# VH-VL binders against q9nrl2r1430to1533, part 13

Target 1, 104 residues: q9nrl2r1430to1533
Amino acid sequence: GGVHELSAFEQLVVELVRHDDSWPFLKLVSKIQVPDYYDIIKKPIALNIIREKVNKCEYKLASEFIDDIELMFSNCFEYNPRNTSEAKAGTRLQAFFHIQAQKL

## First folded at step 10 (VH-VL)

Design g82
Fold by OpenDDE, fold request of step 24:
Order: sequence, then structure tokens, then C-alpha cells
Structure g82 (fold): chain C 104 residues (1-104), chain A 122 residues (1-122), chain B 107 residues (1-107)
Amino acid sequence: as target 1 above (104 residues)
Amino acid sequence: EVQLVQSGAEVKKPGESLKISCKGSGYTFRDYWIGWVRQMPGKGLEWMGIIYPGDSDTRYSPSFQGQVTISADKSISTAYLQWSSLKASDTAMYFCARQGYDLKGSYYFDYWGQGTLVTVSS
Amino acid sequence: EIVMTQSPATLSVSPGERATLSCRASQSVSSDLAWFQQKPGQAPRLLIYGASTRATGIPARFSGSGSGTEFTLTISSLQPEDFAVYYCQQYNNYPLTFGQGTKVDIK
């Protein structure tokens, strides 16, 4: 039920964070470090934010959780060219996520 | 409830090393920046640096770069500030503080430790 | 670095009166401005962030305004517990910098 799903979301976030390619996604992008980021990305999100939403039980459906994760990757690909380390990491992490999400 | 608890007061001599700590609780420690702020006796607040425990990303104020080391152990939700060789001028209160964030990419100090008094004298 | 300048250095106010504190930045910090309250022997406490948003648990008598380079903290009716030192701080660029503080004491 709901408790099982919550645990599954928590575990998935843990696995994503532990992945070697999670580094672009661990924390919300700082506008000090990337001054133009928020001129481009209008729905910012990161794994720390997603984890907090999980902990606050803000996801009622698995689809909502998945949507936020996909948004995170979408933002990465929107801002970062394909040949960047960030985009390449995102591609690999997203593939990992898609495999793990089948368990939800 | 978010809390930052710092280690106790220190009385040291010049040339001695020191490492003080700040333990976070009531939130996911690894997911928030944590910083150190110096306050010399009777003076204002000075930003020293910040660290993101989740990846150890660390930023220093130019004034403190090379003068101190900021680190964190996320396994025990603890951040550290250390000196290899203290000076009398290091006498001050040292605060740790967590940075909250907004969805515009700004980070601001929202919770503070109680402070650690460091006294360095011969 | 961005220099933050507060005025006045000391503000003497009677209980129940309005207190107005100013903070100026040497360059624009947008709305990335926080106000802190510090009482003797205590840690700073966040009052306002984003220039005008009250932190959780902060009484309504505290309000922040301004953007760019000029900011104001207002205490509409000073309470006995409000006598303290107040700091502004910009978090728009590194290094993060604080104002030198304004001491609010009793007239």
C-alpha cells in the first residue's frame, strides 16, 4: 500500500544518490555558480528536493514521483549540451532509473 | 525539529591545532549546505565557508582560504572546522549554520548552532 | 566582495515605538538579502530572507523591504525582547557578506 510505495520511493532515491552519475543532481543548482540557469530552467528540481518531498509524503502516486525524476533529467538535458559531462551522466543515471522504476 | 549542536568551548595556546564540530539533526544532513561563521569578541559576523555534506563540495571565503579546513562526515551528520596552528587572533565565537534554499537557486542561513567559543592565548 | 553597510550603528527606541533599520549593498544583490537578530550570548536568528519573507515563527511586527542595493527592516512596535543587534547579509554572490550590525537599545 501507501507505506510500501513510500519505502520504495525512499529506496529508489537512495540508489539514485549512490550512483556514480548522480553528481549533477544531488543539490539544487546555485544561481551563484550558474547565473543563467534560472533564465532557462523554470521548474528546477534535484534529488535532495525529491527526497524531501518523499519524506513529507507529498507523492500520492508513483506517477507523480516518476514525473519529478523525469523533470530532473529533462532540466539537465535542456540546459546542458549532449557532449557535456552533466548530460552524459544524466543519460546514464536516467537509464538506471528506468530499470529501477520497474520495481515500483 | 532542525537543530545544530556544536562542540564545547576551547581554550588553546598559539601553535596548537584544533577541530570543532557541528552536529545536525531533525533533517537530512547530507542534503543541505552547512557553513561556518566567525564572530570576534564584540564584533560582527564573518562568513568563513560552506560545505555540502552530500558531495563534500566546499567553498571558502578568500579571507579564510588556506587558514582553516572545513569538512563533514555525513555518516554522523557532523561538520567540522579545524586549524593546524592557532593564532591569538583566532580567538572568537564560531557558529555553524545550515543553508536553506528557494526554488530560484538561492541559499540562505536558516538555522544556527549555539556557537563554540575558542580562546587562544599564551 | 559586496560590502554591506548598515545604519544607524545604534538605534535607541522606546518600547512600543517603530524601529527602522537600513542596509545598503555596494552592488545589486537582487532580493538575496537576509536579516538576522542576535541577542547577547546567543546565536543569530533568521528573521527575514528573500528581502521580505518572514522566517517561520517570526512575529508579524518584523517586516523586510527593498531590492537591489537598498533594504529596510522594520519593527512596527518594539517589544522588550526585540532589543538586540540586527545584521543584514547578502547571499547573491561569493563571498557571502554581512553588514556590521545595528544595535537596537532602549531609549
Scores: ipSAE 0.923, ipTM 0.961, lowest interface PAE 0.4, mean pLDDT 97
Fold by ESMFold2, last read:
Structure g82 (fold): chain C 104 residues (1-104), chain A 122 residues (1-122), chain B 107 residues (1-107)
Amino acid sequence: as target 1 above (104 residues)
Amino acid sequence: EVQLVQSGAEVKKPGESLKISCKGSGYTFRDYWIGWVRQMPGKGLEWMGIIYPGDSDTRYSPSFQGQVTISADKSISTAYLQWSSLKASDTAMYFCARQGYDLKGSYYFDYWGQGTLVTVSS
Amino acid sequence: EIVMTQSPATLSVSPGERATLSCRASQSVSSDLAWFQQKPGQAPRLLIYGASTRATGIPARFSGSGSGTEFTLTISSLQPEDFAVYYCQQYNNYPLTFGQGTKVDIK
C-alpha cells in the first residue's frame, strides 16, 4: 500500500485531467456561475478537490479514492440530463476511469 | 508554502503595451482561480477579473472587459495581466490573488502577490 | 452590482481599546463576505471569510459576524500592528466588489 498507492492515485488523477472529456469535472462548480447546482447536489466533488485530497494524503484506502471519483460522475448524471454534452462527457470519462482503475 | 510572486515595477508612456506576471508556487497552480485587483493611488481595491488556469475559464468585471487581457500559462505556473495601449489613468498598483473554495461552491481570495506598481506618464 | 458600504470611513482608536467596523451590502450576500487588512506599502491580508471564520494564523482578537446585508469586524483589543485599512468584500455574485475601506488610526 502506502507510497505505491499514493503514486497510483496521483497518476490516475493526471490521466483523468488529460482526457478530452474532463472539462465538466476540472473544478468545483461555482455557485455564482450555476446558482441552482447546490440545491440539487449535496455532496459536491471535482478533480481539483480530489487532487488536493491525494496531495494531503487524505485517502487511507483505494476504495475511498474510487468512491470520490464515482461520486463525481454520479453528481454529473444527477444534475445533467442524459442527452447533454456534460452527461455524455461523463459517460466517456467514467468508462476510461474504469479501465485505468484496474491499475490500482 | 503558497506564494504568489509578481513581476517588477514598470514605468511606461501612454500608448505602450505591457504584460505583467504572477507566478504561483507551493500548490497545484492549475487547480485554483487567480484574480487581478487594481488599487489606484490613494484609493481602494477594485476587482478586475479571474482566470482558472486549468481550462482558461476567464471572467471579467464589466468595468475592465475589453480594457485588459487576463491569461495564464499553466506549464510555468504563471498568470498575466496585459494592456495593448496604456493610458495615464492606468497608473496604479496591481495585485494578483489566488482563490480558495468551500464545499458550497463559494470562492474567496486567500493568498496575494506583493503587487506590481505601474506608472504611466509622459 | 452589489455595492458594499463601510462605516465609518476613519476610526480613531487608542491602543488596547475595542474597534468595531461595519459593512453593509446593497442586497443579500448570505455569508459570502471576507475581511482584509492592508498596511501601507503591503498587499491585503485575509482576516475573515464566510463572514465569521478566521483565516489561518489570524489572532483571536479579530472576529467577524453578520449575514445577509449587515456585517461587523471587531478587534477586541487593538495592538500597534493593527493600525491599517480594512476592506470587506462580497463573493456572492459577479462582479466581486469591495467596500471603500475603513482606516483605523491611532487617536
Scores: ipSAE 0.757, ipTM 0.925, lowest interface PAE 1.0, mean pLDDT 94
Fold by OpenDDE, fold request of step 15:
Structure g82 (fold): chain C 104 residues (1-104), chain A 122 residues (1-122), chain B 107 residues (1-107)
Amino acid sequence: as target 1 above (104 residues)
Amino acid sequence: EVQLVQSGAEVKKPGESLKISCKGSGYTFRDYWIGWVRQMPGKGLEWMGIIYPGDSDTRYSPSFQGQVTISADKSISTAYLQWSSLKASDTAMYFCARQGYDLKGSYYFDYWGQGTLVTVSS
Amino acid sequence: EIVMTQSPATLSVSPGERATLSCRASQSVSSDLAWFQQKPGQAPRLLIYGASTRATGIPARFSGSGSGTEFTLTISSLQPEDFAVYYCQQYNNYPLTFGQGTKVDIK
């Protein structure tokens, strides 16, 4: 049949997306909305991109998947000051991720 | 294969409400912007707005802000365009279109629905 | 808004000939420019994005060039199926805007 259980990576992405603090990470930052973003961030990534990579089976190791997730958070902390809503959301979501990643 | 399938042609009278739909398939619907483009009879293309189904982030053209409502139901991979009160001047073909992206933060329309013809006349 | 102006309004060419379409932006749009083809009764089809990158499945006879405010779509050897209306569109700033279109018809 066409119905199957989600892989560990797929499930984790679903859980991250559903988290209340996922809003800064759901989609690739638009340069229209944030004109200077790509002057600062050189390896952009977001949950939609990570999901696509999962769907395309581009992650052969859990460490590769984890690296992309950590990159996503790193970008957030690099661009956003600590006292911003984005950075605070990122901090909480990253903590959640670290707990969930133990299941990988 | 990415596909956008729109609802059928509509024949309406001025003052009536209308909601047309665009269903995406062949990709993760919630993860891509989807927009609406108007084409009046014999005229060019006009961007109306876009929505990101994953968070319902919505952007309108100033010309269409307050004139229409763009929405999406990611549970059924469907985007909507609606009017509360149609005018004769709303007669046009309406296309939905998906935005692809590059890693430089640009978004461009890469796949289009077949269009929905809306005719408004007394 | 950024105004996109296409020229000419109508371009009459013979099959096998080269067609050159122009698109001008009222201000720089960098390389955030797409070209679309539309045939009667059909939806637009993406030809070029990023000013010069052909979309998947687009024949090599279609090419895009330019940056900033001046852009060109070239059809090296016009095929019968290429007679259509072509639109340029900038996606560098909101609102997204299209040119008024160039109709390519048979001479």
Scores: ipSAE 0.924, ipTM 0.959, lowest interface PAE 0.4, mean pLDDT 97
Fold by OpenDDE, look of step 11:
Structure g82 (fold): chain C 104 residues (1-104), chain A 122 residues (1-122), chain B 107 residues (1-107)
Amino acid sequence: as target 1 above (104 residues)
Amino acid sequence: EVQLVQSGAEVKKPGESLKISCKGSGYTFRDYWIGWVRQMPGKGLEWMGIIYPGDSDTRYSPSFQGQVTISADKSISTAYLQWSSLKASDTAMYFCARQGYDLKGSYYFDYWGQGTLVTVSS
Amino acid sequence: EIVMTQSPATLSVSPGERATLSCRASQSVSSDLAWFQQKPGQAPRLLIYGASTRATGIPARFSGSGSGTEFTLTISSLQPEDFAVYYCQQYNNYPLTFGQGTKVDIK
């Protein structure tokens, strides 16, 4: 698309991506790197996918957008033990998200 | 419309450095892996490596590790392939290609640049 | 690395005939197999991904089958524009690897 004013969803995705703890969530997990990931996680999602859905206007309700973000974190916590860097990053990013989501 | 446009043909001498480019448009550049594929004259396709512009995560083929540098500038939707010191054997067509993905964690090249011919000769 | 071997090296086919191209992997690549078409002076074009899914805009005469280590690309009725080199490529493991290609030319 062209230059447009960011919607609330778009802006929030940008803020999530820019966050220091976004690294586990930027892109869909590659099964090359994590062969068993998709045996465990049945609804995979990442910020790049969420951004695409935003761009395609697939979210009609804020709740739908929030659900996908929460799913992203849920997947992280389901697959990664608490003491992993991924889970720790997820915890911090989710806290940030919850604060930002209040603005929606 | 997804497009990858590569920089023009290069004629270089051995020992010279070179950086060629691949500009993506029609999609969110930072959110898709982009790779480089070499095709020597009259030969097949060789995967060189890939980069995720969003975080600069880079993967190389062992055959090209240390031989080239893959980079990206997401601010201008451009990926790069560069050599510090070209060899005659680097003469080839170089393609950039975007990796699409499924929801099963697989990535496949779905769009290709038009190619950049690099000729290295003394 | 996973070695991809295509056969035959060259396939001569008359227009309207069926063309069958084979691709073998040195180890299982599941269904992470793509087929590309390349014409002289052009970039490769994605035909099939996931072993059997046609890419957008690809004619129905192109079909892919197989899983694990044996794969086939079939052109049901060869058209004049189908004469080209075809590559298979696995994306199941690093490094990503291509077959050496099969040239489909006119008989």
Scores: ipSAE 0.873, ipTM 0.943, lowest interface PAE 0.5, mean pLDDT 96
Fold by OpenDDE, last read:
Structure g82 (fold): chain C 104 residues (1-104), chain A 122 residues (1-122), chain B 107 residues (1-107)
Amino acid sequence: as target 1 above (104 residues)
Amino acid sequence: EVQLVQSGAEVKKPGESLKISCKGSGYTFRDYWIGWVRQMPGKGLEWMGIIYPGDSDTRYSPSFQGQVTISADKSISTAYLQWSSLKASDTAMYFCARQGYDLKGSYYFDYWGQGTLVTVSS
Amino acid sequence: EIVMTQSPATLSVSPGERATLSCRASQSVSSDLAWFQQKPGQAPRLLIYGASTRATGIPARFSGSGSGTEFTLTISSLQPEDFAVYYCQQYNNYPLTFGQGTKVDIK
């Protein structure tokens, strides 16, 4: 599609992806790698999916975008115990997101 | 439009090294798994491995583990397949392919490169 | 690994006739089964994923069915451009594996 100025949603996704604590969230969980994941998580989502939705202009409101990001974190905390690296990363990334989301 | 464009045909001798490439366009390269599939002359398709460019997560088929190296450079939307020392038995067509996904956590090859023919002979 | 076995090896069909291709898995792959079409000198093309979902742009004459260990690809009315080799592939477990292929040629 060529080079263009990123929207606020696109920029925020880029910032989230670049964050050191984004590693649990970069891609949709594979059921091969985590066989029981989809027995627990019913609304899976990840940053790659959210970026795709942004690129397709599926978010009409900032609240819709925020809801998907929050769902991503909610899924992480639902599946991963509090003392796991994933949950700890999620906690830090979510805090970062909340700060950045104030700009939307 | 999603496209995967692979590097040109290679003619090599046994013992030589080789690195072939696959460039993706029309989608966010870093956000999709990309894999390599071998097809020996007159034979079927063989999965070699996959890589997620966004974090370089890489998975190999046991048959190809240690035999090849899969890598990616997300800055130029390019995946690579390389050999340190080619064998005559490496003669084959090599395809790269993108994996799409469903929300049930399954990944399937949805777009393919045109293939790179590698011929290894003394 | 999960072994995928296709039958028959070669299927000779007249234009306009129905073609039925079979794919068997050595163990259950649920519905994580894809069908690909490959013509000489070309890359494989995705026809079906999830055992029964047609990929974008695939004609309605192609249909997939089955689950677990038995799968079928059906071409309801064979067109001249459909003569090719067809592969099934499971993506339910690593390593990902393909069937050996079925060649559909003209009768």
Scores: ipSAE 0.924, ipTM 0.959, lowest interface PAE 0.4, mean pLDDT 97

Design g82
Fold by ESMFold2, fold request of step 15:
Structure g82 (fold): chain C 104 residues (1-104), chain A 122 residues (1-122), chain B 107 residues (1-107)
Amino acid sequence: as target 1 above (104 residues)
Amino acid sequence: EVQLVQSGAEVKKPGESLKISCKGSGYTFRDYWIGWVRQMPGKGLEWMGIIYPGDSDTRYSPSFQGQVTISADKSISTAYLQWSSLKASDTAMYFCARQGYDLKGSYYFDYWGQGTLVTVSS
Amino acid sequence: EIVMTQSPATLSVSPGERATLSCRASQSVSSDLAWFQQKPGQAPRLLIYGASTRATGIPARFSGSGSGTEFTLTISSLQPEDFAVYYCQQYNNYPLTFGQGTKVDIK
């Protein structure tokens, strides 16, 4: 999109990063720290990567930005059992994202 | 242009405290790991540890765990290395370095500061 | 801890000639291997990451190869500015470890 859409994407990323449940999503998962992650997750994404893509204007459509955010949550639920702190944080942050996205 | 600018050379006595700094610019500081590397006089490179400024996640080499503190203040894009009580054996050049990443979850040092010479002598 | 061993310790080479530096890991590091150049009085500079990918701005005369435990840095036509110490470094597991360095001297 246009300049107003890019500002909206920036604002959404800021709000997601500020949320208390953002901690599983702030940075790309380290292969050293989580050795089996990349055996399971083939399309990794995190808020730091999404922020870089917004900063570089790499999203041409709002759907592309939304797809990356939803991929981030999908990866969380695929890797983490539902009763884990990570999956619970993902559920709450995803709900928050859907509320914030309605403001667009 | 990614830049890491370190604080100036230090001359200290054993037992004194010290905190040296590394200021990053030209990139989103909070989104990249920053590491510290020691080079003793005439010797090679030794990894000391890394910190992610965005959440303060910190990892130490076993050789330096409990010997130094690594910290960051993302609001001023600055990482720190500090000693509570210096030893003569801490005399060395200290580099900060940023880690880039790939989409296979690997992190590697891509940009380095100019170094801070720390001299500890009686 | 993964021990990185470089050979030779010192390599004497004339300008314009080929230099070949070896790095061996005590266990597999896959392709998580970087090469750095350090000139006297300067900070290290990244040359190669992922065993074989040149970093931004690094001349094509620098190439890396290998995987697992055996790695090579090749300088195809040595220039006067290439006389330095070269370090390999694995980033496959903590602690992150460097080789002891290979000094490339003028012959």
Scores: ipSAE 0.733, ipTM 0.918, lowest interface PAE 1.0, mean pLDDT 94
Fold by ESMFold2, fold request of step 15:
Structure g82 (fold): chain C 104 residues (1-104), chain A 122 residues (1-122), chain B 107 residues (1-107)
Amino acid sequence: as target 1 above (104 residues)
Amino acid sequence: EVQLVQSGAEVKKPGESLKISCKGSGYTFRDYWIGWVRQMPGKGLEWMGIIYPGDSDTRYSPSFQGQVTISADKSISTAYLQWSSLKASDTAMYFCARQGYDLKGSYYFDYWGQGTLVTVSS
Amino acid sequence: EIVMTQSPATLSVSPGERATLSCRASQSVSSDLAWFQQKPGQAPRLLIYGASTRATGIPARFSGSGSGTEFTLTISSLQPEDFAVYYCQQYNNYPLTFGQGTKVDIK
């Protein structure tokens, strides 16, 4: 054994989860808790799912990883009106993501 | 492989406190709901509640809300069930279980701990 | 809360035969229905989720069907290791609820 460098995708997920505005995105939305969500959102995604995909090496290109993160924000803005706490958190976290993604 | 390992059997007296544990391994612990299920002697299964260790979001069955505390420490991949004052009627087997998910937002129990027998006797 | 009712309470079946277990919900649970097996002194294990999807590592002789309020677990050729108690459980709404169990026993 050699030393294995942590995936850049893993590191970015850690930074997103640590951010104060990650709270709407930590886990897949529950159908029990938000019954109409899956009538509106057809391609659900959250940070827990993205982390699982990173752990299983399902991203072959950085663009695929970025697309899932952007889908996560797009879903947030599609489901939540812009004046909600969820949409405002999404705006701030997306801005942070764009800065961090330059490092990829 | 996914494993949930629970703390050992307990023999207690009424009025004593107790905290039992469930340690998860083989997966990202903070990313999955963990639930607790009671089985009284000779009886079926009763859901007590669930916690998401990533943010401590906790949901209780109405039958158990205010009766127990569910918590987690994601830094050591461990969930807890605790009583501040045990009663003889708390004598039971207690299981922890992880919830898997599907992409339609449903969560279901997929892996179970081995159980912790709690005996409360005067 | 959604009440889950299983029938029969006990099912006596010879090895190699088909066993059919029923589970009824007091209101629709869509397909949010799981089946568990529990042997004496052991934890439950997941057999079926989504009413009909076999969990990883579960033998093909186990199958589930149904939607809404009526569900069935079928064991197509009962093996000696299949004699156990079986529970259905809905996860369509809180509180999560289990049926009272069906014991499958040797005739």
Scores: ipSAE 0.762, ipTM 0.917, lowest interface PAE 0.9, mean pLDDT 94
Fold by OpenDDE, last read:
Structure g82 (fold): chain C 104 residues (1-104), chain A 122 residues (1-122), chain B 107 residues (1-107)
Amino acid sequence: as target 1 above (104 residues)
Amino acid sequence: EVQLVQSGAEVKKPGESLKISCKGSGYTFRDYWIGWVRQMPGKGLEWMGIIYPGDSDTRYSPSFQGQVTISADKSISTAYLQWSSLKASDTAMYFCARQGYDLKGSYYFDYWGQGTLVTVSS
Amino acid sequence: EIVMTQSPATLSVSPGERATLSCRASQSVSSDLAWFQQKPGQAPRLLIYGASTRATGIPARFSGSGSGTEFTLTISSLQPEDFAVYYCQQYNNYPLTFGQGTKVDIK
């Protein structure tokens, strides 16, 4: 889009994406790469999808945005055992998110 | 409006290197897979590979693995396809294409560049 | 790799008639099947994805059906601008593969 100041949601997504532990969350999981993912996860979501929703102004309330971010982490913890790199990254990123979300 | 604009036609000799480009606009470039498809003269479409600019995750067709390099620079919304040493058999039209997605985890080509004609001859 | 086979190679149809194109996969691709239209000197254009969903801006005369290994693209009433080559493509597994194409020309 055109030149404009990033909204609080946009800024938060940028910060999440830039975080070192964002790698499991950058893109929607491919069913080719993880064949059983969608047998387990019924509400898939990722940072790219959340950014798109932000860009389309689909979030009317901060709570809606937060719910999607929390869903993203919930999916990660549901699919990945605690001892996996994905789950560990998710734990750290979620902690970061909770701090940043106080600005919303 | 989503657009993919590719670099211009290339006329090269065997043994020369080449890097062609595909610039995306009208969407968040880093958030969508982008792929390359070859079409030899009078022939069908061949998937070469894809890259996710956001993390540079790259997948190649076995037929093109080691034959070309796919890369991307998300800072300028541009994907690249390059050869270190061209062959006459590389003569073809090369298309870049974006992959859209569904919430079932499938990715499909939804927007295409106009193509880059590469001619390799002595 | 999953081999995609289209038939017929060439389909001659008169304007206004129905055109039926077939695409077969060597193994199941579920509904991860797309149809593309390509005219000479142009890039392919997405017609159908998910086997049966029309892409944005695609006329209603185009429809896709099938699942697993057998798929069909139907053009209910062929228009002059529909004469082209049509490709099916599976995106269910790597490597992604295209059919060899069906040329729809004027009878």
Scores: ipSAE 0.924, ipTM 0.959, lowest interface PAE 0.4, mean pLDDT 97
Fold by ESMFold2, last read:
Structure g82 (fold): chain C 104 residues (1-104), chain A 122 residues (1-122), chain B 107 residues (1-107)
Amino acid sequence: as target 1 above (104 residues)
Amino acid sequence: EVQLVQSGAEVKKPGESLKISCKGSGYTFRDYWIGWVRQMPGKGLEWMGIIYPGDSDTRYSPSFQGQVTISADKSISTAYLQWSSLKASDTAMYFCARQGYDLKGSYYFDYWGQGTLVTVSS
Amino acid sequence: EIVMTQSPATLSVSPGERATLSCRASQSVSSDLAWFQQKPGQAPRLLIYGASTRATGIPARFSGSGSGTEFTLTISSLQPEDFAVYYCQQYNNYPLTFGQGTKVDIK
């Protein structure tokens, strides 16, 4: 149970972080750097926060982990127009995630 | 539990290079900004810059841009502050500090290293 | 650059008494303000962030208030260990800036 599932979440986060298209998602968006972000995005999330939640065993179900990852992509597409480098990176990383998520 | 341990005091001459270090433990090092703060003898605190070790995103205070290099090696949980050519005016205490965050995107210094005294004199 | 100005420069207070420290920003920093304590030869310690949120492990006698340009740190009953220099610091915009400090001395 818990040890193998925790290891799978950890491994998936590692794979996402290693992907070349992870750069928009590595850290929580800075209010200084992007002042209007938090006017638009009400449920912020990023890979650093997801990793911390995995490390603290805050995900009880794989569906909760998957929901946070999907929220991360949804926020990207909500904030960024589809022709931006950020949205294109999000599309490619999300496709990669769907393939890797079959390991869960 | 969070701890930042800095390298020891340095006595240098003008023109010499120097690289001081800050090792983080008790948290996921690559997931938190690390900053450097100067305190000249008898003076207050001055922000020098910050780095995100996870992707090496680095921001400098205008006063220190081009004067120092901030870097990190996330594989050994260590941040660095480096001078290519020290000046007597670089004599100061140098602190590293980690930034915590809130879910409104604000970052604030929450844990500090013990400081590294750098003395530059001819 | 946002200039942070602290007053008074030095505050002489007897143990058990109340200390009130002021910090003014040259432009609004919203609630993006922190207070730090620094004793001689030591690193700063975070007391308050978000103008009014006490950091983990900080005694309840420390409280912060204010927003925008005017901020206050209050120490409700000074203990011997509270005699130090206190700095405010804004993190609303780059460059991040500190006030010049208020020294709280025993009298």
Scores: ipSAE 0.733, ipTM 0.917, lowest interface PAE 1.0, mean pLDDT 94
Fold by ESMFold2, look of step 22:
Structure g82 (fold): chain C 104 residues (1-104), chain A 122 residues (1-122), chain B 107 residues (1-107)
Amino acid sequence: as target 1 above (104 residues)
Amino acid sequence: EVQLVQSGAEVKKPGESLKISCKGSGYTFRDYWIGWVRQMPGKGLEWMGIIYPGDSDTRYSPSFQGQVTISADKSISTAYLQWSSLKASDTAMYFCARQGYDLKGSYYFDYWGQGTLVTVSS
Amino acid sequence: EIVMTQSPATLSVSPGERATLSCRASQSVSSDLAWFQQKPGQAPRLLIYGASTRATGIPARFSGSGSGTEFTLTISSLQPEDFAVYYCQQYNNYPLTFGQGTKVDIK
């Protein structure tokens, strides 16, 4: 995309990171702390990685950016039971994301 | 051009407090773990702990837990190592280092600060 | 705690020759193994991560191999600037641990 679209991706990532429910998504899950995570999740992603990809202009279409954000939530729901703090945070942040993504 | 610039050498007496710093530039500071590594004179490298500045998630080596405090101020891209009461045995070179990552959840030190020499003697 | 043991403690090698450094882990660390070079008065420099991947800007004469518990750093044609201490370090589990180092002296 163009300069306008890249600025929108940057701003959306800032909004997601600032949200109170971003805490499960800020960084790639540590294999040391969660040893089985990478046995279950095959396409890992987190907000720090998405920000790096925005900074390196790796997203050519808004759909590619949206797909990575949705993958992040999908991974959360696949790994975490729905009654966990992580899954509840994911549900709230995903709802927030859908509202903010209308601006793209 | 990732850079980690540490605060200058310190000469201290036992019982004094000290806070040394590590300022990161050339990357998004809050998105990378920062670790601290001790090297006593003539000795090898010892991992002390790491912090994720984005959320202050902090992990200590058991040998250093309760002995030092690791913190960060992401608004000024700076990590800290702090003692409330220095001992002569704290005399060492202290390095900060950033961790890179792979997509299998492994983190490895990729960039290092220049080191801060701390000398504690009466 | 995973103990990392390096051998030999000191290695004397003539310029242009091959240097081989060994690192053994007390339990499997998979491929979560890094090699660092440290020259006197300097910070460590990352050479190899993931057991075998060269870090950015590292000359091709440095190569790493191994997995599990046995790892090797090879310098295929030793240069005068390669005089240093070399450390292996596992990042498979906490606490993160370094080997005690191998000093490479130019013969």
Scores: ipSAE 0.677, ipTM 0.910, lowest interface PAE 1.4, mean pLDDT 94

